# Designs tried in a protein design chat: VH-VL binders against Ubiquinone biosynthesis protein COQ4 homolog, mitochondrial (COQ4). Part 7

Target 1, 235 residues: Ubiquinone biosynthesis protein COQ4 homolog, mitochondrial (COQ4), of Homo sapiens (Human) (q9y3a0)
Amino acid sequence: SDGAGPLYSHHLPTSPLQKGLLAAGSAAMALYNPYRHDMVAVLGETTGHRTLKVLRDQMRRDPEGAQILQERPRISTSTLDLGKLQSLPEGSLGREYLRFLDVNRVSPDTRAPTRFVDDEELAYVIQRYREVHDMLHTLLGMPTNILGEIVVKWFEAVQTGLPMCILGAFFGPIRLGAQSLQVLVSELIPWAVQNGRRAPCVLNLYYERRWEQSLRALREELGITAPPMHVQGLA

## First folded at step 19 (VH-VL; from u1 with heavy chain S55T)

Design j6
Fold by ESMFold2, last read:
Structure j6 (fold): chain C 235 residues (1-235), chain A 122 residues (1-122), chain B 112 residues (1-112)
Amino acid sequence: as target 1 above (235 residues)
Amino acid sequence: QVQLVQSGAEVKKPGASVKVSCKASGYTFTDYYMHWVRQAPGQGLEWMGYINPNTGGTKYAQNFQDRVTMTRDTSISTAYMELSRLRSDDTAVYYCAREGKTNYYWGYFDYWGQGTTVTVSS
Amino acid sequence: DIVMSQSPSSLSASVGDRVTITCKSSQSVLYSRNNKNYLAWYQQKPGKSPKLLIYWASTRESGVPDRFSGSGSGTDFTLTISSLQPEDFATYYCQQYYSWYTFGQGTKLEIK
């Protein structure tokens, strides 16, 4: 790793011991504040290597996943034509994604660059996962509050097995009140787990080739059902 | 009406390069992938690769990976295929073909160019 | 990489005959997400570009006569011409588009 030089833009090669320290520190900070997406990113990059290989390998076997790995599309402010997305019909994937960004006052560029993955292809996989995470809020109909984020983490844990998703899914609820925790355990987790098992891997969706697709039609195709309740205002 | 018009025939020496153009009309060029397929005399069809005209992303067949470059110019709706280090067995008709799509799935070739004959001889 | 094998290599038949051409892939081309077979058939007459006949294994392209039909699933596919016409003299290719893109070797159809 050290002495091989950077493998991609922003790469910071690290030893196994440095990765251990980064993993521990980022895990502690992310548990303290789940909105520290930069710490979640560090955690994923330092702990996910074997799981990223599994995800990459399954993407290679999927028709769309293989094209994504080959072409390396990005979902970012510099790659999106926001004017075109805004011109799409109401209810289309692209239009609803823009609505999500606007309602939640976020942009595709709110994530730190990938730094600590020592394989160029796996660095792309974790970067794509982060971009898809925001898209997944649109697919699942989940807000960005702490309860909605935990629900998305349960879905992602089932689909990906990423350590950061498993940790977020299991330990994120520590800070919830009793009512939110009851709703999470009785209603939202069963829903997220069922949909995560039923839906194909969302990393194998080439979203950039389907912005015009009806979100309702896409959900039906993926087997994603409506949430059992509105989670806005619960947390 | 969808139309793909390719550049004219080429005669080349071994070791040279050839660049074939494919001008698209009758549809939004950046909405559909463009593929290149060749056919040696008396032989079948051989897929060479594709380009995503929106991003410029490409995939090349293994046999051509170190010798082919596919590009496009979106301002004139034109795709290009360049094959370098030509050999006599590269003598063939080269086709561009548009990738069709149905309900956001794709992969079949619905429209083809007229073909460009490339002859490689000493 | 998926290898496509066609049979027969050459076929001779009379006008009005029912003709079948088979195509076998080394690996399934059925995609579980959409339950579609990623298989197309093309017709190529001498000196002309290929023409799409069938996609998704069984869907006829617009303008293709209804005597052409495709069937099969997974690894085994058939193109059928129900009543052969003189203009059907051509070479026929299958193509998979599940894992990148591969053509079969072709089947030359002679009208006798």
Scores: ipSAE 0.821, ipTM 0.930, lowest interface PAE 0.8, mean pLDDT 89
Fold by OpenDDE, look of step 21:
Structure j6 (fold): chain C 235 residues (1-235), chain A 122 residues (1-122), chain B 112 residues (1-112)
Amino acid sequence: as target 1 above (235 residues)
Amino acid sequence: QVQLVQSGAEVKKPGASVKVSCKASGYTFTDYYMHWVRQAPGQGLEWMGYINPNTGGTKYAQNFQDRVTMTRDTSISTAYMELSRLRSDDTAVYYCAREGKTNYYWGYFDYWGQGTTVTVSS
Amino acid sequence: DIVMSQSPSSLSASVGDRVTITCKSSQSVLYSRNNKNYLAWYQQKPGKSPKLLIYWASTRESGVPDRFSGSGSGTDFTLTISSLQPEDFATYYCQQYYSWYTFGQGTKLEIK
């Protein structure tokens, strides 16, 4: 272990061998139980280094992305003004995000801290990716059921190219019934891919500066179409 | 009406620090980034940096990273710029400027303070 | 850093003249996501603060006379005053805000 101290909070320096073992172990566990978010996180951190560099470089070339990388905004209960969000008009990004959190009983604080990325800036990029995940649910109108999660994962895979997203997108459907699988393959995956390709990089959005924006207007701006109706009924 | 009112002229010695204030009115202070720009006598405009009044996040120009500190007091809608280790070439008019927006895209400076003259002389 | 090159540095003109000031950026300031040029023009009179004239390369700020116009895209931009008025004698600056913030060196417009 090169005696270099942690690069950031929660950083755990690991050898290449250790990373390899973590990657293999987390992959196996994630395949066994896709609801193990902690294992998915480990897999993302240990396998995503090259992809994260590409994402970072893309962000640096974007006006908002560069600002995000500079200011390092965080999405957590401590950083969100929930009172402000609650006071926003119905249909606004902020109000709909808050609604999403409430309806799905999800907290921004449930996101695992980054640990195994050996670059401080890249560690932030993956952290931002995690924290924006629920925002993507809101943006795409996807629930947190298995179908909704798979759809978001496909969207993320197309947007970021992260190995963990790709793996999650491919292996997520393994536990689905025949009917759900058919809808997923015939309608939802194509929708996610199409929207993922059409939309600009969603990591380059400064969401915290857009709370007042109509969600509809934002979707239109990004070229995101309405989700197929079948996502809510097939859970 | 949007107004940015800056503190008065300052005379400082080399090596000293100066702190300039910019009081904002006529808009929600925390909703807009505040920038600082200086202009030496007979010279052009030089961007120094900005502060996000909501979060306190800052970005400084490379030439000032080690000497400038931008802060804000949200309770009185006031931004501050402190420049330390003053040199004669720091003699300039210092401006605060609000960053404007169009359809949630930002960047241009739509309102400016009246400027604060800082003179550094031995 | 994006470098802004403004030309000319100084210009003498008469009332009623058509005046053109150019600004070049070292990199494109056209943002693909919104198809906007992140370029502004400012006017500064002696002893006064800069005033915003044009933003997004071609949009006039409220209260700015119609004789002022901005054009260009990518790396090449122009500020035009169609018919110079006595109050237009000032220094003009271009600014990019695509990648942080940088100004041109300025163009001083003087009376001939």
Scores: ipSAE 0.691, ipTM 0.877, lowest interface PAE 0.9, mean pLDDT 93
Fold by ESMFold2, last read:
Structure j6 (fold): chain C 235 residues (1-235), chain A 122 residues (1-122), chain B 112 residues (1-112)
Amino acid sequence: as target 1 above (235 residues)
Amino acid sequence: QVQLVQSGAEVKKPGASVKVSCKASGYTFTDYYMHWVRQAPGQGLEWMGYINPNTGGTKYAQNFQDRVTMTRDTSISTAYMELSRLRSDDTAVYYCAREGKTNYYWGYFDYWGQGTTVTVSS
Amino acid sequence: DIVMSQSPSSLSASVGDRVTITCKSSQSVLYSRNNKNYLAWYQQKPGKSPKLLIYWASTRESGVPDRFSGSGSGTDFTLTISSLQPEDFATYYCQQYYSWYTFGQGTKLEIK
């Protein structure tokens, strides 16, 4: 709290003025160099407090969300049994998640630890959101290229209301070519918004209990439709 | 076939601790949550909590929150429940129960251990 | 926590009788995401472990005779035994597993 010591591992307590400076500095740096993912993380952590409270409260009201808040599962290389996931049938959530990681050359361990959230439960919520983000790529069928990331940000903005998701959704397109921008506006944004409104909050899903579930069946259960096109290769 | 075999009866004095074991066989131990339920003589069933044997994550019922510890050893497919600061009203049969999988959600208790009688007396 | 109340506490009946046991929860156990009632029924004979009879309020567990049926939704649930057999005299518990886990206090079914 106000001037109290650390509330969780890696916590850096900050005053409201320090948070304002970190938010402004990280926003400026992320605009200057969009690949400074650490600055995007700082921005999310310093600006999201009210929204994180809303997300946490709705997780508490959902029985599955409450289990997640209680058990604090993590999606990381140290917590995943990669051999078991590799042995799952083609088309299962776990197998398709591994395919996503391999094809896009990403790791669940790439995310920086949460530092600037002054509530340990809210710090878990934003940590879980970051880990679930790659799961959303798998659920939505979106690659990690610029266009795919923007589409996921639109879905997340509708679902979560996090300021960093809203900013990413609106300002991410500035870097797109004309073809990608036209496809984004005409087809992908409407699709992402519709699915974001229809699907339950994706933070209330305990993905670790359902790796063997068919991805198609899971999408149907959540009301997530097939993308209107393949985004791989578009920029 | 699924079996849950619990440790033998215990007699304890007030203030002591008891640790009951539940050895699972016939299934992949880490894939199913394990619960503990107790039943005092002549009384109904009382849920005590669970452990996720894959992660070690736990949830305890409010009445036991400060006295119970649930653990597991995945190498021998065994769950443990330890109850500390025993009182005479902790005299009961203690059951382990496996949570069944259904539709990839949490579930009901499909298999139960035989029960372990714990008697707390001077 | 969700409190479960069973009625009656005990009941006497004869072989062949139709019996109903009710269970009420202090809040709904219907989960909107999958539209299932997270309510189970267990049978316990003296000196034995409980045995699962019904889950999701109305789904019979494998090996449970068809004379056992469950019904209800939301907060009000019923276990029905259509024609009692000698082996059915036991104590019956309802349990919610919607938000954590709570048992009803039990209903003892005795022979007249």
Scores: ipSAE 0.760, ipTM 0.906, lowest interface PAE 1.1, mean pLDDT 88
Fold by ESMFold2, look of step 19:
Structure j6 (fold): chain C 235 residues (1-235), chain A 122 residues (1-122), chain B 112 residues (1-112)
Amino acid sequence: as target 1 above (235 residues)
Amino acid sequence: QVQLVQSGAEVKKPGASVKVSCKASGYTFTDYYMHWVRQAPGQGLEWMGYINPNTGGTKYAQNFQDRVTMTRDTSISTAYMELSRLRSDDTAVYYCAREGKTNYYWGYFDYWGQGTTVTVSS
Amino acid sequence: DIVMSQSPSSLSASVGDRVTITCKSSQSVLYSRNNKNYLAWYQQKPGKSPKLLIYWASTRESGVPDRFSGSGSGTDFTLTISSLQPEDFATYYCQQYYSWYTFGQGTKLEIK
């Protein structure tokens, strides 16, 4: 089982069909037994890098996404003008993002983005996704509690297909109480999936150009509806 | 009152470089993208690229990718376009143009500089 | 790259005439997210820089006379001057700003 092309010793070249079958098999095994770490690893190797390429390619096809890939904006403590954001009208995207950070005691830099990826552009895409994740809490009106995170993961899974989002969406509920689980399944997942399909890919939004935009107007523009209930007191 | 004032005409020899300036006034310089567009004698308009003056991020048209550099100095509200390895077909009028803020999307060019004539001849 | 084609390249008309200039793009410039056509029209008089007339295909810039109008969607666009005035003799350019930036080759409008 020696291979061709740029190889490390255990590389196994496979066809797209074979990769699909391996991904499906390893996903089923990981869901059946979450402690099959070998199957989680196979899933990651067959789906993670390709999903990132799919996201990058769809960003390139969207005119706003292409601008983001070109300019590489960042949402971090070093790039944000917090004084300017604080001066914005109440209800604006920037003001509500600041409120989200304050209420949840979170910083833009709380995310630990470092990972090695073989491609510089794909490394930016995953970095942007992590930064946009906190923006999604603001857009969707979801807190950082366990239930809120699961709802955001369902939205992200529909939008991005990232393995980490899919795993979080399916395995996160194990940590919920019965009431939260019932509400999640009957109300919140359908809402998250519906909005994830309706809204344009949130990676194609240049948030840094629209801090002053009303959050209500932005949600309307994206087709994001109000959640069916307040999640703050659950989970 | 928005105004874009460009540097004066230049005459260059083939192989040299030219750097054209565009000084902005009447608005917050860092809030609006700046574009460069050229027009050869008797020809139409050709987009060269832009700079985001807030971050310094740029995009260049493919034809100019290896020869153009766009920069800015935010302290004096001035954008610059430098074109290197000049050829005779680079003889043109070079314009800076501001991209308007349009409902939080990117936009069209709402204000233009007066143009800078660059002549490349032996 | 989206290619923009204008017709005609040159046109002669008299004061008071109605004139029509067309612009075609090689790809749609309609952005589905906001349902807007990312097309602008500029006027350039000899020795002067271009001046914005129309944006989003049909929206007139402030200070532009109402005799100027834009229409069209997707790939086919038209600039119309309903009653030509002496100051309207110029070259007109369309421009797409949907995916990066491309100008049409221009239409020179001359006095008959």
Scores: ipSAE 0.742, ipTM 0.890, lowest interface PAE 1.4, mean pLDDT 85

Design j6
Fold by OpenDDE, fold request of step 23:
Structure j6 (fold): chain C 235 residues (1-235), chain A 122 residues (1-122), chain B 112 residues (1-112)
Amino acid sequence: as target 1 above (235 residues)
Amino acid sequence: QVQLVQSGAEVKKPGASVKVSCKASGYTFTDYYMHWVRQAPGQGLEWMGYINPNTGGTKYAQNFQDRVTMTRDTSISTAYMELSRLRSDDTAVYYCAREGKTNYYWGYFDYWGQGTTVTVSS
Amino acid sequence: DIVMSQSPSSLSASVGDRVTITCKSSQSVLYSRNNKNYLAWYQQKPGKSPKLLIYWASTRESGVPDRFSGSGSGTDFTLTISSLQPEDFATYYCQQYYSWYTFGQGTKLEIK
């Protein structure tokens, strides 16, 4: 336990063994209860170091990504001007994001702070990943139901390569009924994968500077197609 | 019309600090990054850094990172650049410049202040 | 940091001449996401602030005469003045804004 103080707020230095145990425990818990977002977070942090490094490096090479890494914008109720978002035109990213939050009764503050990443910048990268998750729901037009979450997870897995996303994408369907599984495999997963591959790295988007942008225009810019009809009925 | 109006000329001694202001008008101040660029006499343009007026986020050029502080007052749409530990080689015209945008991509400087001459002399 | 190399440092020309200024970046400033080159050209007259001429390597700023054109992609860029006018005698700077911000050394365009 080298007496190096915390690298960032909420940083909990852990040994490789501790990380391993945390990873195993969190994986088990996340499999048992996928709604344990805290466990998913722990799993992401303890398994994602190498992948986060790759993501960071990619962000550094991107003009907008580099700016994000420099300024470290946060998405929370304290940082969002909800009044501004409410005043934006319908169909704008900001308005649609707000609508998403309201309709799905999701708060951006539900994202746990990073704790188990032993690099301050990487800690931010994973924090940013978490905070843009709901933005991805908005961007993809995915609800927060099981199918929607799985679709977003597949997209994230393709985009980031994070082990937690990959695991979530693969194990998410285990509890689905036959009909849902069929739709997922036949339509939704291929759609998510295709869009994930086509779209640039979504972590390199400075969303906070795009609130006024038409969501449609943004999707077009990113090469994201409209969600399959089956999901639109679920929203 | 977009205007950037800078503070007047400054004469400083070595080791002192100078704070230059840039008042923006004709647009939403918080929607555009403000950059600072200096130009020594007879020399080229040198980027110093930027501030995000909305968040206060900054990026400084490496050559200035330890001496420059960029701030803003959103209530009066004014950006500030403070340069400390002044040297004779800091004698220059200092410009504020707005970062322009095209379809939510940014980077070029579309509007410039008139410049502020800072003279550092013993 | 991306280094911008501008050439020539100075140029003498006559009214009506075609003038070409080149700028090279040490790294590509082409952004794959939007397929735009993060390059701008500025004009500066003595005692005046720089003025934006060209951005995205080839887009003219509003109010800039048609005789000014930007071309190039990746690492090699050119500012062209098709027919030099008396008011065009100034110093020109290229700038990249792909990886932070850097300027070329400038090209002083003088009357021959």
Scores: ipSAE 0.923, ipTM 0.966, lowest interface PAE 0.5, mean pLDDT 94
Fold by OpenDDE, last read:
Structure j6 (fold): chain C 235 residues (1-235), chain A 122 residues (1-122), chain B 112 residues (1-112)
Amino acid sequence: as target 1 above (235 residues)
Amino acid sequence: QVQLVQSGAEVKKPGASVKVSCKASGYTFTDYYMHWVRQAPGQGLEWMGYINPNTGGTKYAQNFQDRVTMTRDTSISTAYMELSRLRSDDTAVYYCAREGKTNYYWGYFDYWGQGTTVTVSS
Amino acid sequence: DIVMSQSPSSLSASVGDRVTITCKSSQSVLYSRNNKNYLAWYQQKPGKSPKLLIYWASTRESGVPDRFSGSGSGTDFTLTISSLQPEDFATYYCQQYYSWYTFGQGTKLEIK
């Protein structure tokens, strides 16, 4: 079988049937354990093809998005100048991002490489989506607890329309207590949706060229409001 | 003061390659994209491409995609443009230009090198 | 690719005259995110490098005299010199930087 070679690093060519099975399996697993980021990744890749095309096309039409697609910037420990970020003023995007990583004990390298997208450019788009996830936490001021993750997923769902984000946003709350659920439904989801609709496509931001920018100024520029303060205190 | 100083005039034969340098000073070299623009005698300005000095990322205009290579040496704040397989119609003044910014939006060319004349003749 | 069309290609004027140069883009260069037009104007004198005059369609570069002004939005742009000075005789170029980078063909301003 003249199996088309890999289109990019880590590409695993799959048949439609295989993709379907992977989608079903990963969905089930992600529902069972939402902390299985690898399964969420598989689900995103196997279900997101059409949505990724839309996102890519949107990026191509955007001046900054087009540059991102051309240059293919990556966010990893190897690409980030952590020393530079540390030296930036308090309140800058770069400094706040670094603080986020430290406080939440998150590494940019924890993001899974793309495997199941049968287009090289789309594979990058979904990779970029993954790599900017923590940047969105920083931008939105959301912690990495379950509530914060759900809020970011709602924001991402509105911004991208990716099925995995939608599913994550809807099913994420299943394990929440009554109080958390109430706050989520009454305040946080509406906030996330509103900001997601108001803000331009966040994939079209070249974050690496904005490290020095005040996070406050960036939020204002994007029309992102401050989150409810109680979000950090909720499990 | 921002300055872009280019290498001297070049005379080349058809089929040869030319490498023009642009040394930047007065600013952080890696923070600004460097563009290359050429101008044939009596003609207008033609954009050739850019390099991101921080990452080495490049974009070339379609007309030059297969012949131009843009590089940089960050240690000496110098950008390079190499054009291969030279033709007579490549005779032009070649400029490096810094891409300017306003509130983290980019695009216009705020500083230019003095230009490098490249003559391609048999 | 966005094509830039300047008009006229050349014009003659006298010192003190009001001069207007037009530039049209084949597509809108207005960016919705920042509400800015991705258009610049450059001046080039013979044997010299281009000099930035106007960016974002209407913002004057530092050191550019007040007699230079840029206007327009979307696809139609104008560079105006309110009172032409002897040092203003040069070639002028518009440029879009919305979708990569393209220049107009230039307008040569000559002394009458």
Scores: ipSAE 0.922, ipTM 0.966, lowest interface PAE 0.5, mean pLDDT 94

